VH-VL binders against q9nrl2r1430to1533. Designs and how they scored, part 59

Target 1, 104 residues: q9nrl2r1430to1533
Amino acid sequence: GGVHELSAFEQLVVELVRHDDSWPFLKLVSKIQVPDYYDIIKKPIALNIIREKVNKCEYKLASEFIDDIELMFSNCFEYNPRNTSEAKAGTRLQAFFHIQAQKL

## First folded at step 3 (VH-VL)

Design j38 (framework fv_nezutatug)
Fold by OpenDDE, second read of step 4:
Structure j38 (fold): chain C 104 residues (1-104), chain A 122 residues (1-122), chain B 107 residues (1-107)
Amino acid sequence: as target 1 above (104 residues)
Amino acid sequence: QVQLQESGPGLVKPSQTLSLTCTVSGGSISSGYSWHWIRQHPGKGLEWIGSIYYSGRTDYNPSLKSLVTISADTSKNQFSLKLSSVTAADTAVYYCARGPYRLSYHYGMDVWGQGTTVTVSS
Amino acid sequence: DIQMTQSPSSVSASVGDRVTITCKASQSISSWVAWYQQKPGKAPEPLIYAASSLQSGVPSRFSGSGSGTDFTLTISSLQPEDFATYYCQQAYSFPLTFGQGTKLEIK
């Protein structure tokens, strides 16, 4: 393969994935593990999906990319009470994202 | 929107088995969640009876003297309560309710039936 | 079993008042507390979950706080429709248990 220069979106997704608090967000929630999740969350999304959208150049504006990331966190906070490990991780990761997003 | 409706006989004789059914509409019990029975003796507080989960697992209040059995019928989108060997102490309004699938994701019991009165009397 | 003790058992208040109801757990239950409102002849209705999260559709005048063993339900400005009995519930472990209730009456 050739050398590929990552876009700002690609780079940010990489940084999010590598973050210690990314574990709740790496892929879609398993229906087997959480059977009621999709009855509650109507617009599921995860970092692997966002990464795929970036790879396919589906984001034309930074705001579209940001909206998906914020949706991801919104879903987390909607389903997970504030004191859960998932919500705590989400809070920290979102804070990190907000800092990084300023570069977009 | 999800709705729950209790049904069953309002009168039960002592030593008999109380049998109630909760019918869920506007959503499927097969989608997950936990399904609970709670009762309230006249003028008293709330007492959790037991729960059944998507997995089929059941939890019961160990403080109840009567034998409790909770079951689910996914084909009918119902879950049921059986309370054996009832006494006057089992006279109460019985509620069914919905809760989260996992305890650590507790939303509280966010949907309740209107309740059904069961009187234990000779 | 975890016991939930509410205080007070009853309280009289007027419209516009700030009302506080407390619930004490017999052991630490983190933030796994829910609050319910029950009006006469009706089923309980959910108000708060996870100690401080408002259920959907619940007015913002309701709030919950606390962690560990001590929890509080607050109504910042009492409305006529708020006169009812309130219950706390722990969702930390089985068996699930409720407080004995607090009846909020008109002064």
Scores: ipSAE 0.013, ipTM 0.659, lowest interface PAE 7.6, mean pLDDT 91
Fold by ESMFold2-Fast, scan of step 3:
Structure j38 (fold): chain C 104 residues (1-104), chain A 122 residues (1-122), chain B 107 residues (1-107)
Amino acid sequence: as target 1 above (104 residues)
Amino acid sequence: QVQLQESGPGLVKPSQTLSLTCTVSGGSISSGYSWHWIRQHPGKGLEWIGSIYYSGRTDYNPSLKSLVTISADTSKNQFSLKLSSVTAADTAVYYCARGPYRLSYHYGMDVWGQGTTVTVSS
Amino acid sequence: DIQMTQSPSSVSASVGDRVTITCKASQSISSWVAWYQQKPGKAPEPLIYAASSLQSGVPSRFSGSGSGTDFTLTISSLQPEDFATYYCQQAYSFPLTFGQGTKLEIK
C-alpha cells in the first residue's frame, strides 16, 4: 500500500457506512446486550474498527483490507440465521461491496 | 438465576383474544437475548409461535402471523402474547422461553417457564 | 420450512442400557441442532446445543453427535430419571422447528 490505495480504502469505507444496510456493521456488538456473541465469534470486527485501521495505515495490501471486510460479513452470517434482518442486510451490503471492490 | 413465569386466563371463549404475559426475574428483557413463545397441543409436540428482541423487533411463525402479536413492557420486565380469533385448536400449554440473540444457529432455548394451560371452550 | 423427523417415535429400555435416538432434517442444517428432555407435566429442559455441546448442569451420560441432516442423542447408561420424551430442534433458519418427539419408556 500507497497513498492512492489508502484513499480508495477510505472512500469505500465511507460508501459502506452511508449504505442503508450498514446498521448491523457500524460498531462492535455489545457484550452486555449480546452476551453469547463473543463465545461464538472469535475475530470480531466492525466498520469503525476497519476505518481506524485505514487511518493508521495498517493495511499494506488491498487483499488485507478486503479480508477484514469479508470477515465482517462472515461473522454476520455465522452468528445470524439466514432469514434475519441482519443476514438480509449483510447479503445486500456484501453484494454492494463486491461491486465497489472491483475498483481496488 | 434467570426465571420465567407465564400468567393469563386458563379458559378463553371461541372468537376472543387470548392474552398471556411472561414475567422475567433475575435478568432483564433488555439484555439482548431473544424472548419466545412456544405451545404444545394435547398429546402433540412443540410449536414455535414467535419471538421478540430488546429492540422491539418481532418474528412470527408464518402459519400464525396474521393472528399473533408479541410485545414487551421493559418497565415491568415482561413480554406478552396476544392470539386473536381463537378456536378449540388453540387449546394448548403455552411456554415462554429465553433464546440467544437473533437465535444463532449454535444454540437453542436455555431457560423456560413452567407453562400455563389454556383451554378454548364455550 | 425445515422438517425435523425423529426415530423411533418410542423406545423401550431398561436401567443401565445404552439408548440412541435419531433426528433427521429435511435439508442440511450444519451442526445447528439442540436437544430437550420433557417429563410429564413439566417444561422442556435443554440437554445439548450445537449438536454435541452439553448444556451446563446436564449429566455426562448424555451426548450428541451428527452434522448435516442426521443427528443422534445418546444416553450411555440409562437412569430411572431419564424416562421422558426427547425433542430435537433446528436453529439454522426461521421458523424454528422441532421434531415430533421420542418417548423413552420402561421395558
Scores: ipSAE 0.006, ipTM 0.592, lowest interface PAE 12.6, mean pLDDT 86

Design j39 (framework fv_nezutatug)
Fold by ESMFold2-Fast, scan of step 3:
Structure j39 (fold): chain C 104 residues (1-104), chain A 122 residues (1-122), chain B 107 residues (1-107)
Amino acid sequence: as target 1 above (104 residues)
Amino acid sequence: QVQLQESGPGLVKPSQTLSLTCTVSGGSISSGYSWHWIRQHPGKGLEWIGSIYYSGRTDYNPSLKSLVTISADTSKNQFSLKLSSVTAADTAVYYCARGPYRLSYHYGMDVWGQGTTVTVSS
Amino acid sequence: DIQMTQSPSSVSASVGDRVTITCKASQSISSWVAWYQQKPGKAPEPLIYAASSLQSGVPSRFSGSGSGTDFTLTISSLQPEDFATYYCQQANSYPLTFGQGTKLEIK
């Protein structure tokens, strides 16, 4: 990534964080609150981790950034049944992300 | 280029289980895509049956929920459909297809198999 | 389930004509509509995704528009190879659902 790519990733993460449906994704799932989560989800990630990686210039390609966002949604749908508020929020936020990602 | 090809029996008797396989070439089914089954009844439109994702998650059409199972065999690069207790209403052309993003069904399906005809008859 | 209704069910047109096909969703689906072309005896071929994005390799005479509940597929100058049945699909929520199809016939 160049400065233009970093700006684009930062803008996308900020928009995702500000979205009404971001609440399941803001921070890593707590092992204390959800003890079986890490038995099911092998590659946990959240928006705060992705934002930190953007700020530290750890994404060399746009595809790496997109992969981390998609992993976050994949984890949501793998753990949470379709009828849950988490899965519904994830579906709407993922749709929003895909529209915004066209600008990358 | 990714290509999909359906295979299975052309004739199935009522009450039996229909088994179809989709063979994927030019790409891996364990990559970050979704893999779908769609059918088309004679002279009618398209009906989505269900999908399997790289995470192992499956989603099924509620109208078929108790009758359908989709599974993947990564060693053979195949995914399969089993439809139990078939009737004449299950006579259709069956297609397998790929969704272009991991869990995102929002972009439709970008690669389709040629279709395989299944007739349910005694 | 979200119901997709296409209009017209069939249309007769001549080469060179501008043709429009419409698709209406029973509830708002944002921009999550895909369009497919199907020729007799063949599998559906993708044309458009996300309401207005052209699939790679598809001729520029095809375009899509719309959001919410009302969507349109347009062929700006009909070619002989365009006579086919066209389907819209909502991709907003499961189960994925298709319109009933619009048959485009030679006049």
Scores: ipSAE 0.006, ipTM 0.573, lowest interface PAE 13.1, mean pLDDT 85

Design j4 (framework fv_nezutatug)
Fold by ESMFold2-Fast, scan of step 3:
Structure j4 (fold): chain C 104 residues (1-104), chain A 122 residues (1-122), chain B 107 residues (1-107)
Amino acid sequence: as target 1 above (104 residues)
Amino acid sequence: QVQLQESGPGLVKPSQTLSLTCTVSGGSISYGYSWHWIRQHPGKGLEWIGSIYYSGRTDYNPSLKSLVTISADTSKNQFSLKLSSVTAADTAVYYCARGPYRLSYHYGMDVWGQGTTVTVSS
Amino acid sequence: DIQMTQSPSSVSASVGDRVTITCKASQSISSWVAWYQQKPGKAPEPLIYAASSLQSGVPSRFSGSGSGTDFTLTISSLQPEDFATYYCQQANSFPLTFGQGTKLEIK
């Protein structure tokens, strides 16, 4: 993508990181704390990895950036039952993302 | 554990539309994965038909693109295949399968349905 | 479209044998090959992804190797439950394509 798209991706990731509901998504899930996570989730991703990909200019299209963010939320909902604090945080953060992503 | 189950008519008449449904249990069709249809002709190998993503985006085998439609019903946790204008050449076992989201399709399909036999005959 | 060609089309072997199945892509596909096992009347089951990564729950006697255009599936010590048809699949580009299959038969 262009320079303006890369700046927009960085701004959006920063807004997601600063959101109150970002806590389940800041870094990869710990194998020590959640031993079965990587048996269930085959494509782990987190905001720190997405930000690194933005910084390395690995997203060629806005759709690729959006796909990685959506993968992050999909992993959350796949692993965590709907009544958990993680799933509730994910639902609110995803709604926030959809509003902000309209500017992309 | 995620499981997939195909359903649909075992017999379809030539020139009609074949409709098959895949029911997903133990996981949501809306969660980031790609969902695929594959078929196997009698005594032959596997042929990829197409896929649908949680976003609703579809990819079709170019050999079948004008004839195939894949759709999803998230309320029922199902995705479906419609193949129009069928002929005897469409006689096959049809499988549904789960693959990763499109950026990770490199890892193949990890969960498969048991398959459903479809015969095209008058 | 990328054509995947397996060899041999069939192989006869005995329990305890080392079996090797080869798959050749018509174009370079990096390491993006998956391998599946299919028993009569059953759906394919995944064995290997990304050419050499073993699928969870698959016995260690199965291994995959290769890159570019030439790929190999090896069963180091054949067991009775391993008699099946094996398929390679390229996952580099659409449409996804499979090899024609290799039937592993009792000698």
Scores: ipSAE 0.000, ipTM 0.557, lowest interface PAE 15.1, mean pLDDT 85
Fold by OpenDDE, second read of step 4:
Structure j4 (fold): chain C 104 residues (1-104), chain A 122 residues (1-122), chain B 107 residues (1-107)
Amino acid sequence: as target 1 above (104 residues)
Amino acid sequence: QVQLQESGPGLVKPSQTLSLTCTVSGGSISYGYSWHWIRQHPGKGLEWIGSIYYSGRTDYNPSLKSLVTISADTSKNQFSLKLSSVTAADTAVYYCARGPYRLSYHYGMDVWGQGTTVTVSS
Amino acid sequence: DIQMTQSPSSVSASVGDRVTITCKASQSISSWVAWYQQKPGKAPEPLIYAASSLQSGVPSRFSGSGSGTDFTLTISSLQPEDFATYYCQQANSFPLTFGQGTKLEIK
């Protein structure tokens, strides 16, 4: 296959991953590092998971894609207090996402 | 600023249960943090006993011979340690400490109690 | 369990000296190492987290480095208040484990 232009979803994920505030979201939270995380968060998700879903064309609607991204942020804010680096990063990244999502 | 304070009896008889409480002030037991018990035998290093999280989940050091139970009462902003069947080996300064929710120590074990001495003696 | 082997067990130094303390993990622990300072009769105080991040309020003469299994705490220019016992700690997995400590004494 030849090189093709990234879809809007692919492009947005790339932009999110490259963002300075993406570090809390790049992959699923480690159960070892955060032992009680999955006692609280019942629908874990991360950018690598979302990227995989995009690659597999699992998102048929923009709303489905957006829902997963919002879930990712929701999980962050549910678990992390406001004053944590993770929550602060999430706040900034979410704001960035909301701007970029307007293109979808 | 957040402060931790250990409290409990300084003397415990062998085979009895050591019971300590850590009171958190200037902040609350909430998500994003871990709450630990650490002890230091006289002239020795530091030994992690166990931890509790806001969810109620606990982790314990498997190397301890005595039965360890850590609990929390968020309404009182306290968490407690119970160590059963104590022996002279359990004589130590006991510290409670706060750490980040991640073991990676994004915030480090940044707050420690002053420590409380517990002596196991007949 | 992950063993943290700290070296040396004790070191004598003078004010102004550069001091290096090492900690070796029995297995790779990425950068999940914390360093603490403890003075007699006091609780440990955090110095470094995530191997190289300086804790708030800690003087810049303290620094940490390393990744994987080998870690170092460095005091660039020893001050009188720095004489104490130092501990490394791995934060990679349970059970949490500490080095045996390094006592920094006045030469």
Scores: ipSAE 0.022, ipTM 0.685, lowest interface PAE 5.5, mean pLDDT 91

Design j40 (framework fv_nezutatug)
Fold by ESMFold2-Fast, scan of step 3:
Structure j40 (fold): chain C 104 residues (1-104), chain A 122 residues (1-122), chain B 107 residues (1-107)
Amino acid sequence: as target 1 above (104 residues)
Amino acid sequence: QVQLQESGPGLVKPSQTLSLTCTVSGGSISSGYSWHWIRQHPGKGLEWIGSIYYSGRTDYNPSLKSLVTISADTSKNQFSLKLSSVTAADTAVYYCARGPYRLSYHYGMDVWGQGTTVTVSS
Amino acid sequence: DIQMTQSPSSVSASVGDRVTITCKASQSISSWVAWYQQKPGKAPEPLIYAASSLQSGVPSRFSGSGSGTDFTLTISSLQPEDFATYYCQQSYSTPLTFGQGTKLEIK
């Protein structure tokens, strides 16, 4: 709870954004550019949305923050075949996240 | 309706570069689909050559990777295939096709061109 | 690379028959299989996507099933226009790969 935990969430989101493998996750997938995405992905999310939720103090527990990040990765692996650059980026970024999340 | 049409020379000499263009009408090549080249050797099955995405990223069949370049020209609504150092083994019907952004989704390749015959001969 | 193996390579059948074509992937590919029909001199036409979903406009006598490594295309009551070559295709991983094809011939 509180300001310290929100600062920790923001620090972690910033580290994820800075990571070389963040490019598939920075913004919501465009419905115009990927029209079939929203037929298969029912709960779309991206790092910019998660950061907005952190800034608005919407995460009360670390588990809620972690759930949103894991949803983002789950969406990536559900939509993208394993051998794609998106899925490979997601695998590496998720491993990085799991190491950093141990600090929460 | 979205339509795809292949164009290019029907006869190419060995060791030269084969260049084919796919013209898309009724939809935009920048609208979030993947765009593919597939070929079929006489009397044989289908072989995927590669694809290009709205982002400009490309995927190539590893068996052809050093020989293949796929590019897009959004101003002309076209995507193109270049296959270098051709031999008689490259004689085939060449198709262009539209797929989803990620091929794991519902469409498969849902729109195909009619195909263009390419013969590699001296 | 993921190999797709079709069985049989050819099948002879009569109008009204139930025809089954199988496709086996060399590794698990979930449901990321499409089926195509190709008539001589024509481009392939999509029949089935996501292993079991009918492409719009395809007759209901066509159905697909399977997941993992084993997939089936069934024609419940063969019609004269169904004599063609059928291909399965995986989209689980690049390079995209097709089965070798099954030729459906008049008995």
Scores: ipSAE 0.005, ipTM 0.600, lowest interface PAE 12.3, mean pLDDT 86
Fold by OpenDDE, second read of step 4:
Structure j40 (fold): chain C 104 residues (1-104), chain A 122 residues (1-122), chain B 107 residues (1-107)
Amino acid sequence: as target 1 above (104 residues)
Amino acid sequence: QVQLQESGPGLVKPSQTLSLTCTVSGGSISSGYSWHWIRQHPGKGLEWIGSIYYSGRTDYNPSLKSLVTISADTSKNQFSLKLSSVTAADTAVYYCARGPYRLSYHYGMDVWGQGTTVTVSS
Amino acid sequence: DIQMTQSPSSVSASVGDRVTITCKASQSISSWVAWYQQKPGKAPEPLIYAASSLQSGVPSRFSGSGSGTDFTLTISSLQPEDFATYYCQQSYSTPLTFGQGTKLEIK
């Protein structure tokens, strides 16, 4: 046991989660609230899923981690119209991610 | 299965307020959908009036000259339309319809009422 | 506002024919288009959503295609029950807007 330093992936996920525009991405979309979501989005993903994959060391390459994050945003822009709060939040969060990802 | 039914007076005098109610059965208006009012003037196309979402948020067509108010009563599983200061141009068949997620119309309007005719005449 | 220009306004066809209806958006709307069928005295019924996805229960002879500004509804082999008025609708942004409609009549 004891305190350990977060990996770069772990730290980035923490920063994404803490971002003000993370609210559309924190967990998988509810089928109850969005009945048609999974008819459109075939590869659903969210920050909690990505965090779990990081914790399980499932990402062997930075590109794999980045691909999942980009998938998350891609899903958002595929399902949400451009002027929705979700899409706007996604745009801002993705920009933030792109800056942070350069440090990986 | 979900069904929608429009109700209200079929005749309204000019300058008065048109008031319609859509009763939803077979499902809850609080279940994450959007709820819409659409109208169709005789022999014309379809015009979106406005929407209310399960969260209570509303959107209205800014092109309408009359004032529009859409509200919901979750206890009755209904949502309503009020159109003030009506004129002959507001004569139409009025439909209520169900749409998808509150910030997305991706699925389109998948359930419609049968429509109710409203005539504006003195 | 986004305008949806539908064409043709009317078309005459026979049973078994292939029919194509087009809708052009005034700006790019990705795939945020729905199609409806309306018969006289009835409410519109949904056919297609997201430009190319069939609504539940819609016959496979109906199909939708397109992305950006140009969209198409196709009936591969017209059936007697298909004679009606069809509308496209954009769901990209509010205000929601419809095409002016296409009346499909018997030749």
Scores: ipSAE 0.018, ipTM 0.685, lowest interface PAE 6.0, mean pLDDT 91

Design j41 (framework fv_nezutatug)
Fold by ESMFold2-Fast, scan of step 3:
Structure j41 (fold): chain C 104 residues (1-104), chain A 122 residues (1-122), chain B 107 residues (1-107)
Amino acid sequence: as target 1 above (104 residues)
Amino acid sequence: QVQLQESGPGLVKPSQTLSLTCTVSGGRISKGYSWHWIRQHPGKGLEWIGSIYYSGRTDYNPSLKSLVTISADTSKNQFSLKLSSVTAADTAVYYCARGPYRLDYHYGMDVWGQGTTVTVSS
Amino acid sequence: DIQMTQSPSSVSASVGDRVTITCKASQSISSWVAWYQQKPGKAPEPLIYDASSLQSGVPSRFSGSGSGTDFTLTISSLQPEDFATYYCQQANSFPLTFGQGTKLEIK
């Protein structure tokens, strides 16, 4: 049929997914390939899970959405040492998010 | 431009330890990648030996686990393979390769060394 | 161990042909398959990762598809430089395993 307007949260998640630095954040870390990740990170999250929560209307406040995105970045910086490609991608994507989130 | 180069002895005697190094240039082994050793027996297909992650985690082929050790030296930007108690069956071309590490890691090895030939004979 | 079986073991084709190589996993591996090209005396070169994602710098005539247990590599219009051996590799579980290879030869 037709096109529908996207929510502000959906639009922002789509912009994050399309960003060049989104690659560490698209899906959950593989438990099989990186089992120590889940010993260190107690609240795992990724963009695909956040997008699913947006689509199910699970965020009632903008602060809840922002908290989940910030948790994702916090997990990245907790697990990945500062000089890794993951941490550097996280730093750039977080800066982009902070600029876009001003519109919420 | 990231490049990998294998080095080590071309001839090893049976029962000795094979030691190979992979020198990485144009990038750093400490920057969030996985680093792999693969071998190819004469006229045969590819066999994965093992890997070391930037986090220091190692994974080994169970068929070789008691015989293989992979280590990294970040100061030299190298990672190395030691295979103990070699036999003629370990004669092969040995490759090192880089795999991407992402939160959704999927083992696409995007950079390979040119390979080094190892013969095990007396 | 997950066994990867390629079909055919060898194929003869002409420049301009559409070539299809298949790979079957002994267990479901989702989309975690990579494909490589190896020319005689050279290291394997990556073509496809995550079943269908084209590696940077690889010509668009190469494509991958499939999920679960059945995977396909397609070359839409064969070029002279494409004559090589092709390998699939599963990334679902350790140890990482490769197919036995498919040799693509000139007709």
Scores: ipSAE 0.000, ipTM 0.566, lowest interface PAE 13.4, mean pLDDT 85
Fold by OpenDDE, second read of step 4:
Structure j41 (fold): chain C 104 residues (1-104), chain A 122 residues (1-122), chain B 107 residues (1-107)
Amino acid sequence: as target 1 above (104 residues)
Amino acid sequence: QVQLQESGPGLVKPSQTLSLTCTVSGGRISKGYSWHWIRQHPGKGLEWIGSIYYSGRTDYNPSLKSLVTISADTSKNQFSLKLSSVTAADTAVYYCARGPYRLDYHYGMDVWGQGTTVTVSS
Amino acid sequence: DIQMTQSPSSVSASVGDRVTITCKASQSISSWVAWYQQKPGKAPEPLIYDASSLQSGVPSRFSGSGSGTDFTLTISSLQPEDFATYYCQQANSFPLTFGQGTKLEIK
């Protein structure tokens, strides 16, 4: 196939994934590793899911994309206490995202 | 700092139900943590009984599952253990503990109660 | 269930000695191992988590290592307060299971 330039959404997802603080968000939380996660979080989401949605062109508006990213962070802060590594990573990554999202 | 304290009767007759409560102070039963019951028979090692999460979800040791009920009252910042149909084999020191918030990011059971001795005797 | 087998069951040592306790898992459990110290009549105290991470407040003479099935707790230089029983615990799978314990006694 041909070489195509990444869309703004694709590029931002790539940057999020490559960020050092992306590790809590790369894929959905494991039910085995976190037994009660899905009892608390009702709309689970992760960067791999968001990336797939971008690839399928499911986001028609930047706001839809942003909403999913914010949901991802919201879930993290909903479940994880503030002093956890996950919450701290999430805080830093979210700050990064907010800066990058200004380009959308 | 978070502290845990077990409470309940120290003597239970065979076939009765052992009932203990763990009171959490200096912190809350909150999301991301697990709350455990562990026991230690005299002169023996540690045995995990079961766990409860903030959501109310429970996990039990299969060896005791049919006889164990763990519940929580977040309003009182307590969680409890009920063990039915006790025998002499259930004589032990019973501990409550706070477990890791994630199994794949294990911090161990970092806070333990002092333990409470329960003797099963006729 | 995952079995955790500690060795030795007991060990005698002197103050200043280097002591190593091992724990073998019946199957691979990555690094999901914790170590505890228990003194007579007291509750277990956490020492190590994630196989090699030192709990807050634990002296640096304690260390943990290992991955997969073989794990070790090391005390580089025994102090009088270190004589106790030590337990490993796996957090890979439910049910959570402990080693049978290693009693560290004064020689």
Scores: ipSAE 0.094, ipTM 0.751, lowest interface PAE 2.5, mean pLDDT 92

